# VH-VL binders against Leucyl/phenylalanyl-tRNA--protein transferase (aat): the designs that were tried, part 23

Target 1, 210 residues: Leucyl/phenylalanyl-tRNA--protein transferase (aat), of Deinococcus radiodurans (q9rtp4)
Amino acid sequence: MLAHMPAARTFLQHPDPLTREIAEGYAGGSFLMDNGDGLRWYGVPGRALVPLTEDAGLHVARRMRRELKHFRPSVDLAFDEVIAGCRGHLPGSPERDGEWISDELVEIYQHLHTTGLAHSFEVWQGDELAGGVLGLALGGAFIAESKFHRLTNGSKAALIHLAEHLDRQGFALLDAQIQNPHLATLGVYEVTDKEYRRLLRRALALDVEL
Below, E stands for the ipSAE of ESMFold2; O stands for the ipSAE of OpenDDE; V2 stands for 0.75 times the mean of E and O plus 0.25 times the DockQ between their complexes.

## First folded at step 6 (VH-VL)

Design V6 (from N0C5 with light chain S30Y N92R; framework fv_enfortumab; at its last look DockQ between E and O 0.07; V2 from the best seeds 0.00; counts 0 for: pae O 13.5 > 2, placed apart)
Fold by ESMFold2, look of step 7:
Structure V6 (fold): chain C 210 residues (1-210), chain A 122 residues (1-122), chain B 107 residues (1-107)
Amino acid sequence: as target 1 above (210 residues)
Amino acid sequence: EVQLVESGGGLVQPGGSLRLSCAASGFTFSSYSMNWVRQAPGKGLEWVSYISSSGSTIYYADSVKGRFTISRDNAKNSLSLQMNSLRDEDTAVYYCARDLDYGDYEWAFDIWGQGTTVTVSS
Amino acid sequence: DIQMTQSPSSVSASVGDRVTITCRASQGIYSWLAWYQQKPGKAPKFLIYAASSLQSGVPSRFSGSGSGTDFTLTISSLQPEDFATYYCQQARSFPYTFGGGTKVEIK
């Protein structure tokens, strides 16, 4: 038997117990959420996955493709601002619709950022933070926890740029967790929990970096 | 024949530097994580450092952190340990060890070299 | 850091004896525990992974057991070639740590 999961192993065996615990939960196919009743682990029967390329099913309208040129992507440049945006706490951002990140969860994500598990993916228009995605990078899987926009199309641009970035880096899986009609317009599709876990195991075996 | 061969040990003064090498043969080196483990005279085993198969992830024991640097060259099937600011307590036999995942994410050091001796003394 | 406490530090035994060595982790490590044998002047030899799984070529008189924090290595009928020092090692998290060793000696 040959060694596998070298990048995911980094977090599954991390010296920090919280990082290990969170990595184990996500590697097992769960995700963390606080719906007002405390921080809990969740799963869903139909897990939402984002195709990484247009050939794989990502739907990018021609107008949106042109608009993407006006959004400059980055990784980990504005982590705290992306969290604040995801909580609806940035000026000019719309009210958050249906997602709650508690103070406890913010502290967890900030900690996981210091250990390298949690990341922000940003899109900029000029010097303005236009939108972003908060998520975890575990092996060749990126699990998108939340996203926001400050400018029109900012969250859509962030997700599309993220998918393209992940493809370039050799990732295999972009997990959006819960499907909705807005995600479906981008070609986001559902898989069963069983299929998700199978795809996740393959992705976790990849030694890639965000 | 799977083999690990350490080299580069010797006598050095405190504060000195030494570079250890480990030559791997008989297996696909780039598929395995690697470790250094040491054993002081008359003492037990002490893990020193880990490097992932790609080289992207590195860990050190607290006793050597900031003084030792692990590296690998997958094209040359070699593992290295650069040892700086050496102290008397670094005196040991140094082993390189292959780190194998035995399924279900359980790991062990399945192949060891015969070791190279480092002596730090004035 | 996870500390591994191994006992006894030495055992004086005769050929044919049953020898039991214990290893205790300071934190839960599931079954992510390995055992090694080392003879004087030689590199350690890998015996057991996952607390109880024997590496191929290891005699069946060796067995491992335990989970969580308490683990044992048992040699059911000691043979002349089994006189050596034995180490446990946790593989749960960095830094990896070994027990202090148990020297099995001729009585």
Scores: ipSAE 0.006, ipTM 0.565, lowest interface PAE 11.8, mean pLDDT 87
Fold by OpenDDE, look of step 7:
Structure V6 (fold): chain C 210 residues (1-210), chain A 122 residues (1-122), chain B 107 residues (1-107)
Amino acid sequence: as target 1 above (210 residues)
Amino acid sequence: EVQLVESGGGLVQPGGSLRLSCAASGFTFSSYSMNWVRQAPGKGLEWVSYISSSGSTIYYADSVKGRFTISRDNAKNSLSLQMNSLRDEDTAVYYCARDLDYGDYEWAFDIWGQGTTVTVSS
Amino acid sequence: DIQMTQSPSSVSASVGDRVTITCRASQGIYSWLAWYQQKPGKAPKFLIYAASSLQSGVPSRFSGSGSGTDFTLTISSLQPEDFATYYCQQARSFPYTFGGGTKVEIK
């Protein structure tokens, strides 16, 4: 057995070459998508970040705060279902246009899940999966690749619970990648690529676990 | 230098027994899971048995289950394979191979011995 | 059990040729695949994992690709020392299983 290593280094030096390659790409500030021409690495001039706490700027409406208690959060209990939801393939989840999660990317996520880099964050109402977030945990950074809902406010509840969970676990960065009006209502803000990379480097240095 | 050295091969009659040994050096033997892999003459590779670093977890191929016993002595940096009720189809070169261990992950066989030959014939 | 099928069983090639070996798993193994090189009378040698090389000293002409069920080992420019038999192996689950092997021979 190898000595314990910082969380990010564990993946950057992982014996699995695919895990290393993906970890290196994301540690560099890029992310994978399939826009129809195969898997490619992408960057954006502005990166959307989710505040981890209300004090940091996370906006949780009063009504939503009341509803949050009806959602039970979990980690890695329904990984395949979360992927399916994110792809619009989970029964009860809405169809999604412009699917960028190709079959190839699904295989990659599933593999990365086995190596501990990829994770699912779920919220439940009773025994029913209400929503979830697919992402990567690298050091103190969580990159939220995709989210879905099946029940009303499921995706929002998942993201809010995720932010709070990450904060409790000592994470420093929750990356939502591309800003949109829906995310903006939660207090999601945009930084330059240069600033994102700075924040990412700092987060990668943290030895934390999801 | 990381090294595995097999011994104990030989000629045996069907139904006979043989004990193979693998001596490890150049690395912390107790930190690695170990395997036996065999190769019949002119044939491909066949995984035979696995033993975890502590010895608490053991697996066998169906072809040898109930007949072969894998064991290890971490204090002596040694791996063993007791082969009973040997059959003609057990004729092969037997390799001990280290299973790369990174944390909770075990992956592939990164170090191999030179092999020891077992011949089962009447 | 997971069956691994390699193709071709043998290939004749010349120095400088591009050689591609395929390995197919009977079920999804993600990227839990290793490639080995074996020369006559020698023990197998770990070469690379499914995606890119891991072992120090492995020439860059060797590359792996694939995920799920279909995998390929590519030698971009065959060298004299590359004539050998190559095996794939899945490490997704016990029992571990190998492909049937691919012998790369001199044309």
Scores: ipSAE 0.000, ipTM 0.518, lowest interface PAE 13.5, mean pLDDT 90
Fold by ESMFold2-Fast, scan of step 6:
Structure V6 (fold): chain C 210 residues (1-210), chain A 122 residues (1-122), chain B 107 residues (1-107)
Amino acid sequence: as target 1 above (210 residues)
Amino acid sequence: EVQLVESGGGLVQPGGSLRLSCAASGFTFSSYSMNWVRQAPGKGLEWVSYISSSGSTIYYADSVKGRFTISRDNAKNSLSLQMNSLRDEDTAVYYCARDLDYGDYEWAFDIWGQGTTVTVSS
Amino acid sequence: DIQMTQSPSSVSASVGDRVTITCRASQGIYSWLAWYQQKPGKAPKFLIYAASSLQSGVPSRFSGSGSGTDFTLTISSLQPEDFATYYCQQARSFPYTFGGGTKVEIK
């Protein structure tokens, strides 16, 4: 049943109109972005995907593997702080070149968090937030919208811990949208828009939990 | 000792082809992304191409896209650059460079070869 | 593409002088910036990563600073062996891009 997505149905059939609209856009293979002219739906010819395991191509250098032990992962413990970190607004975070996550988009993410579509994945050193990933969990797909670090290696540790967590939970897809050199060193690869939509449809049919 | 050694440079006519090789030793070659960087006589550095550790992700500078092909053989610890349809502006010293994989922003080309010279006659 | 602009293109200085080289990115690159030293006839050598972190074995007279779009490389007390061309490079986005280089000549 191509028209039926049982694992993603909670959001695609959600009573909240905004949650339904956003879930439908992402389920169709698009993502929200503000390029300075307001929020628009985007797609890319080469979609960046993060392998979930080293066997699947995730590259974790030996030194980084040792470093991962110093980070404690969590889900949804510091959602607002993770958004602030991604915007460069968290005290002690590195400076950023501006905020692609607009005030409007912050309100959307906060709303989607209350309806269960948007999530944060954190990594900690002791009681300090070291880094994190902001994203959407839809079926067996996690769309990683943004990441940040506050402490050395925090964003890389967050993404690697997230990939391992998603694999353990039965997810099929970790979507980073747009490739960059940092992601490429982790084994992130690109697929065509057509291939991405095929992989996404399969992931959306999975009934898994973050 | 960590080393990168380039070979295969030479003199060619416009429209000709050359294959450059880079031999890696002293480190686990299969764990690193690799790059080609070139430098025209008296000019600055220009990035040419990237290949991921597995070989599955490849990028090219617009100036060489469609003419150059990067590849690697992890069993032989070797990186290659096949250069076709060579032009005068491709005249340069070509360097093989290792992509450092530290942490979040800890990136650089940490190991460079000594370079191999490619001259395209006008 | 992210364009990297270096200034000055060349500088002449005496041993013991403080030399500052600037590098500007056409868009934000956070701290994804490296500095290299290239001596005449040789391959580039890695000096600094993450805008400000010195590679092991690089003399402490070298320092880097900046984030976002504006970066500097400083040599606090120039030595004869510092005769070289210096390049910045961004690693935020493909294609990787280098600055045009700054040639430091010791008087």
Scores: ipSAE 0.283, ipTM 0.741, lowest interface PAE 4.8, mean pLDDT 88
ESMFold2 (binder alone), look of step 7: mean pLDDT 93; pTM 0.951

## First folded at step 7 (VH-VL)

Design G11 (from G8 with heavy chain S32K; framework fv_gevokizumab; at its last look DockQ between E and O 0.42; V2 from the best seeds 0.00; counts 0 for: pae E 4.0 > 2)
Fold by ESMFold2, look of step 7:
Parts: structure tokens; C-alpha cells; sequence
Structure G11 (fold): chain C 210 residues (1-210), chain A 124 residues (1-124), chain B 107 residues (1-107)
């Protein structure tokens, strides 16, 4: 099983117990949240997936097609700032209801970043961080934990640039976890938990890097 | 094989409306991510972008000329047209149409195939 | 509007020479830059897009480089058919604008 997951095996067999435990949970189709009662593993009946290409269903609004070039993408340049943005702690960042990214989760994400499991995907206008996505890269799957914007359209631009980057890198799955009407406008669709686990296992077998 | 060809009146009098047609083959403007643009070149001068129309009928115009420009398409005929109202001697130029097939996710707006151009002279 | 400047309007070179043509933008255009070749009586040809990406079917002697405001088209070994006028174009912001051209004359 693990021999068929060359990139994901690095984390599923990682010597650090925390990194290994988190990777195992996500590889099993669960995700972490802190809804005020401490860290817990969650699943959802309908898992929200982002199509990586227009042929797969990704929809980019006309105004976004014009503006996307004004957002410069990057990987892992501002990890702590992206976390702060996702928590609503940056100027212009939306407030987070329930603040599910607790101080404990921040410490976990920071640790996972040092071991290479957690990543930030940023978009910039000039030197300003305009938005970003916090997530985990496990094989050919990217699990988006949270996103934020500081400038108009920053989170949409980050997600679209991320989908394009993942497709270019050969990823198979961009997981947005929970659907909402805003994500639906991009062509984000839901699959059952059973189908998600099937797609995830396929993505985990890919030998790709973010 | 992608080909574009411009046609126009050759001569037009000041204050009249200049009408141009781009006829193309080897692609369809119904293909997602495809557009056609108009560019002109006055004698001995550089190129000036005028307008762009996309597969989904979205349009972009050079802001300095926008009040005088109208771009449209007829997908069934593989044609794009451009009208320029109230022409003056400054509108004398070779007019080109060109294709953009950059992709779906963003309007790239560079031109991978061009027509050979058609000369339009504005003369009293 | 973003102004595109090609400081050299004309240059002469011999077959086999390495030729460099420059293009400067009035602001950072983030590599949204293309290069075109124009010959009398012929259709304009796209050579380079995204500052450095060679268009399919264009000979490998053509290359593009640069970033920010300063961009360069290079022909590594000039051929007789390369006699033409060369234009840069930015496609970062409306209106899309072109340089005024550099005419390459083969000796």
C-alpha cells in the first residue's frame, strides 16, 4: 500500500509522531478542526472538491479572468501571515466565526510546515499579500484548510491560481472540504464520503510535489 | 491551418463610419478560451490595439477610442466586425485582425495568428 | 497607459551574428510580454509570449528574457530570413500597448 504512494509515504512513515498521525488521518479522509471543544477529527457526508481545469468544471467569471494576472502567485513565502489572515488577524481580513483555527492548531500547522506537510499558497499585488490558502500536500492531493483575502477577489484568485498550479504539477485532487454558495460559483462540487475516499486513495498514489 | 483575412472599404471620407470584417478559418470563435482582436498601424508608426471579442461575447476596447468603437461577431459565419465612427485622417492605417487562444482561466490577450492587414485611407 | 519603449529603432547585423533587441515598460508588467516579427507584405508572427516562452514552430535561435520593466529578445545566430521589424507588446493592463518597433537590417 505504502510502496504505491512514493510521495505520501514520506509523511505516512514520518519519524515525527505528530506528522505521521496527522498524515494518517487526512489520508483516511478526515480533517482536523477545533469548534471550541478542542481538536477533533471530522468528516462530512458531502466533501467539496475544486475542479483543477475548465474541462473538469472549473468556472472563472469574466471579471476574474481579466483580473487574475494582477495577482502574483507563490508557494510558502508567507506561511505565518497566511495563517494570521485565515484567523482574521491581518488588516482587511474577514472575521472568522468561531475561530476554528485555535492557537493549538496554529502550533500544529507551524510544526507541519517545518516537516513539509503543511503549506501556504499566496497571491500578491506588488509587495502586498492579497490573499492565500492554507493546506496540506499529501501525494497528489491538496487539502485546503482555509483561505482568506485582504484585497478584493484575493481568496478567489488564490484558489484559481492554486488549481492551475496543482494541475501543472500533476496533482489529481483539490479538496475544499465543505461546500458553500461562494465556492459553487467556481464549479466546486460535492462527492459522497465513499467517493471522496476512493478519489483520495488514487491521488495519494501520485509521485508529485507542490 | 489557422488563417485570418481583413476586408474593408479602402477609402472613407472624414466623419463617416469605417466598417471592417475579419473572416477566419481553421478555428471557431465558439471554442472556449478563444478571442479575436483588432490592431492598427498608421504608416511608418507602431501598432495600436483597438478591441477584442471573446468566445463568450465578452468585449474589451481601447479606452481612448472606446466611444467610437463597436466590435461584434457572427460565429456561424466565422466573422468578427469592427466599426469606427466619426473617422478622421488619424484613422488612416493598416488594420489587422488576430487570434488569441491563450486559455480559459484568464484573458491573456496576446495574438498568435494575424491576418495580412487591409489599408484604410481617410481622405477628403 | 503602460508605455513600451524600444530604444533602438534600427540596427544592422550580419548572418551568424548574435542580435539583442530591448524593450522597456513604464511599469512592472510581471512577464506579461510578447514579441512579434513583422515583414513587409506578410502576416505578423508571434515569437515569444510570457516574456520567455517560445511559440510553437518558432526556431530555437529566438529567445526571450527579462522581468519587471526590462525585457530582451535575442537571436542567437542571425539568418537571412530574420530581416524584419520586431515589436514587443505588454498584455498586463488595458489598453494593451506595443513598442514602436526595431527594424533589423541584414548586411
Amino acid sequence: as target 1 above (210 residues)
Amino acid sequence: QVQLQESGPGLVKPSQTLSLTCSFSGFSLSTKGVGVGWIRQPSGKGLEWLAHIYWDDDKSYNPSLKSRLTISKDTSKNQVSLKITSVTAADTAVYFCARDESGYLRYEDYFDYWGQGTLVTVSS
Amino acid sequence: DIQMTQSTSSLSASVGDRVTITCRASQDISNYLSWYQQKPGKAVKLLIYAASTLQSGVPSRFSGSGSGTDYTLTISSLQQEDFATYFCQQYYSYPYTFGQGTKLEIK
Scores: ipSAE 0.344, ipTM 0.748, lowest interface PAE 4.0, mean pLDDT 89
Fold by OpenDDE, look of step 7:
Structure G11 (fold): chain C 210 residues (1-210), chain A 124 residues (1-124), chain B 107 residues (1-107)
Amino acid sequence: as target 1 above (210 residues)
Amino acid sequence: QVQLQESGPGLVKPSQTLSLTCSFSGFSLSTKGVGVGWIRQPSGKGLEWLAHIYWDDDKSYNPSLKSRLTISKDTSKNQVSLKITSVTAADTAVYFCARDESGYLRYEDYFDYWGQGTLVTVSS
Amino acid sequence: DIQMTQSTSSLSASVGDRVTITCRASQDISNYLSWYQQKPGKAVKLLIYAASTLQSGVPSRFSGSGSGTDYTLTISSLQQEDFATYFCQQYYSYPYTFGQGTKLEIK
């Protein structure tokens, strides 16, 4: 029985040129942003990584642990809403400074969603979308492009549930891209670009699915 | 072996402050994930959770009594204390302390060991 | 607050009987439920946690089941030492709340 090709290869060699191009860029350690002058590839000297488990360093405060029970996770059930939330355009979501997710980038994400590269991870309270994460799943790496909350702790809950989900699915890397004090409270840590690329290469070799 | 023992005044007058102490052995409140909770039981009634304290000094209170409750720990003495201010006859109950070793575990908060309880009567 | 209601406040049974005690939550508590045994003059004993996990040292005749809002404690063959009061507890959210208790008495 032939071994399955790593999942990343399916996108790196995808028939769709846009999917290939984006997959190649992210596989190389870059990410897309729009700073107002059009879409460009960016890198950073340090990458913020989210531990997938508590053993790996993920910190879930007791209060948050309690709160997590009130959030129901899902995958790809509200993709457009998650994008809207990340842009601050979802009713009830906070306004955001800056529009790095341009209309053009939205179209790209939507396209990549159809090809299976882009995903949304949601958390719900009842029937209400409380928060979510927009990202790309490439091999065993999930690149969290953006996250949002509409309800209190929605963003944090989304990220924690995502980490747990990724761990269960056999992922190795959750990339939050840029460190901030809020992420640090969860145990998010920063690595050098060199180390990130090493970890990314290893993750890309894994044949896992979201 | 794990043991917990409650101590209290037995009798308290209305409006006074009730002070309770839980002394325990067989475990340490410096251990990550360990907590101690207080639960009370009026005669012939069910159990009521009062407060919880954890190894990291995080505290939780029953919202209905929060304004009157203060929980604290002395890790070096293996003791947890609970104070209840402005007591009334409604505070007459057997008071239990219990260990929670599940706080570190994901989403689990049950009590695996209990003291035998101490009766406190509020009466003039 | 989540209200916990046990099916009966008292139950009479004989040694050897199969006994079931029911606990209902006012909302879905997602199996965050524990069962306790209380005897006069003895420390409360944990029997079951996570709705169906038997605490270490507890006889196998005890079992827990259920989901959502409805849970049951079962004693497959009642022993003399099992006559006691049984409580359910939810730890889905603060404040933790208990059922009113079910006193199991000798028939």
Scores: ipSAE 0.034, ipTM 0.647, lowest interface PAE 3.3, mean pLDDT 92
ESMFold2 (binder alone), look of step 7: mean pLDDT 90; pTM 0.921

Design P31 (from P30 with light chain N92R; framework fv_enfortumab; at its last look DockQ between E and O 0.03; V2 from the best seeds 0.00; counts 0 for: pae E 17.9 > 2, grease 19.5 > 18.9, placed apart)
Fold by ESMFold2, look of step 7:
Structure P31 (fold): chain C 210 residues (1-210), chain A 123 residues (1-123), chain B 107 residues (1-107)
Amino acid sequence: as target 1 above (210 residues)
Amino acid sequence: EVQLVESGGGLVQPGGSLRLSCAASGFTFSSYSMNWVRQAPGKGLEWVSYISSSGSTIYYADSVKGRFTISRDNAKNSLSLQMNSLRDEDTAVYYCARGEYDYGDYYWPFDYWGQGTTVTVSS
Amino acid sequence: DIQMTQSPSSVSASVGDRVTITCRASQGIYSWLAWYQQKPGKAPKFLIYAASSLQSGVPSRFSGSGSGTDFTLTISSLQPEDFATYYCQQARYFPYTFGGGTKVEIK
């Protein structure tokens, strides 16, 4: 009836044990984080989801829509630079509260990139990396782990371009994990953990590629 | 066919300068990180410097930091290493080596190497 | 910095022998380890990535194993063209570092 989920199956049945373990955790509705006391699996009562289209609730102010034209999106072009940006290590990046992406977590993301689970989504202004999103693609779900900007509006542009790209590719879910006031201005909304797991299971059944 | 060709090696006195070049062909140069790796006579391999595909991220070995400058020109498919304040211990064969592709191949080994160019630092 | 300790520094072997080379990292590098072969006067040649994955065109008599800190390169039946120096290399952190090399020589 439904597709046999070859995209999600690729990772849930991946020969690499670490890739399988991470994929299983995310498929179960958890996410990985290091808050200074080691890597742990987390869940939140209100999971933050990004609507993929304006019709679904994504709010793109008219001024921001005009500014988007100055940002060129790409996939997996600058993975290490996106990680460095998310850690606040790139020139021109704003100061960040603490560093949740430990050296150990960087190594895991880099490994997952080699096995195809972890990805970067970039936005450019000319040849300058203006911002980006680090995340995992699992079936029709994209789990955004972190984002950054170097240029004004870079992280917002990256998230909006990512949502539009995911919609074009047939994804069903863009997970921003934890809500904040900046995300809320884009129409990001919270769902219960139960509803999140329902939406996630449906997204995992989709046969799509980033 | 992937090809990397180094040039610019030679004999130089301590404190002198040289610029090494690496001409790349047979692949999309701008999609790959690039490295310099050296090998002193009778010794093992030593990584020298890294530059990302866009040129925005650069690292150096501590032994060369502040003296060497890596650069690339993606329009000319060229990698360079400017070597200043050269010392006897910089004597080596210098290789340019291709690193990771920006998708699917990160932390990939140095999969293609040039033939090397010899730098000799001697009074 | 991550130090890579290769053992042995050299081995004398005959055609047909099984050769095992060990590489140890001073801290965990997961599977981010590569193996190279180098013949005298030539540039290194990439053999293995991700500790155990053979590059296309590398003979199946080469195999790699290990994760974390302890890694092994094995040549199951040594051939005349395999006499060379072998290096391991970690790619977890800058600076990238190589093992000291293992020279495989004709007995």
Scores: ipSAE 0.000, ipTM 0.444, lowest interface PAE 17.9, mean pLDDT 84
Fold by OpenDDE, look of step 7:
Structure P31 (fold): chain C 210 residues (1-210), chain A 123 residues (1-123), chain B 107 residues (1-107)
Amino acid sequence: as target 1 above (210 residues)
Amino acid sequence: EVQLVESGGGLVQPGGSLRLSCAASGFTFSSYSMNWVRQAPGKGLEWVSYISSSGSTIYYADSVKGRFTISRDNAKNSLSLQMNSLRDEDTAVYYCARGEYDYGDYYWPFDYWGQGTTVTVSS
Amino acid sequence: DIQMTQSPSSVSASVGDRVTITCRASQGIYSWLAWYQQKPGKAPKFLIYAASSLQSGVPSRFSGSGSGTDFTLTISSLQPEDFATYYCQQARYFPYTFGGGTKVEIK
C-alpha cells in the first residue's frame, strides 16, 4: 500500500527542502535550466506534449515500429550515464548544445534521483545503452527534461517506449517542454501555457508510480 | 508549543475494551494527519493506525484491523482509539504521534509524540 | 510489508566515540526514512530524515545518509546524553514499519 498522500504530494510535502522546492516549481509549470548566468526557473508560452498512445496521436512510423522491438527499455538502471548522454559527455554520444545542463543542475538531478523525483528511462541494444530520457515523475506527469541517443533511433525509441510505459502505469502527461521539428514527427503537439497548467493540475492529482 | 497528551490507558481483561484519547494543542490540529504507535514492554515500536487531517483516509495495522477504530474531532483537537476485543499482545504503551501537514508547511512524521498511555491486557 | 533491518542491535561505546547505525529496507523507499531517539521511560524523539536534520534543536553531531535501501545514522562524537535506543522508520508504504532498534550503551 502506498503512502497516504498522492504521488505528487509525496514530493510536494517531501522532508527534503530541495525536493519540495523543485517539486513546487515544476508543479507550477516551470522548469529549471542554466542559460549561462546560473540556474533559473523558466516558462514558455507554448508547451510541447507527447501523446502517450497512437490513438492519442503518437506517430510511430512503420520502420520505427519494426526497430522498436530491438530496444529493451528500463528505468533507473543508468541514471548517471543518461545525464552524461544528455550532456554529450557519454562516449559514443554526439556532442550536444547541453550547456543548460550545468554541473550545478547535474548535482540537483542526482540529488532528486536519491529522493525519487528524478528518473532515467533507458533503452538498450543488448548490453549497450542506446539512448535515454532524463526526467521528473510528479504524480501522473512525467517531465522529460532531456533525451539522448548513442545508437541510431535511440532517442526516438526511448521516447516511444517511455510514452507506452507511462500509459501502462496510468500517467496522463508527458511533457517535452519545447517543440522542435524532430519531436513534431512523433506527433508531439503544443498547448498554451494556460492549458498546460490545467492538464498538469489534473495529472498531479493522479496517484501513480513510474 | 506542540503538545500531545494521551489518556485512557489501564488494566483490562482479555476480550475487554478501552478507549484512548489524545489531546492536541499548540498547532492547527485539523491540518495534520495523526497516528497511533505502540510499544510492548521491552520491545520496539509498532505503527497501529493512521488518520488523515480530515478523517477521510484511515489505515490500520493488520494486527489491530477489525478490532481498533481510530477517529478524530477537529473541533475539540482530539484523537481517539477505540480498542475492542483486546488481547494479551495488545499490552503496550500507546503513543499518539503527529504526521504530515496537509497544506504546505511540511514536517516529517512523526515529528511530535505524546508521553504515552499504558494499556495492560491481563487475566 | 517493508522490513526494516537495523544493525547492530546494540553497541557499546564511550563518550567521544564515532557511532554508526545502519538501517536496511527490504525494498526501495527512496529517502522516506526517519530516525528516532528513545530514552528509557520516555517517548521517542524525532531526529532526522534520511539525508539531513529537519528537527530544530538536533545537534550537528547527528547526521544521516543513504537512499533506496541502505541508510546510516552517524553520531560523530558521542555525548553522555546520546546513550539511548535509536530506531529507523520508513514512511513510503503502509503499514509504516520501524527497525528493530539499536541500543547505544556505555562501554
Scores: ipSAE 0.000, ipTM 0.532, lowest interface PAE 11.5, mean pLDDT 90
ESMFold2 (binder alone), look of step 7: mean pLDDT 91; pTM 0.939

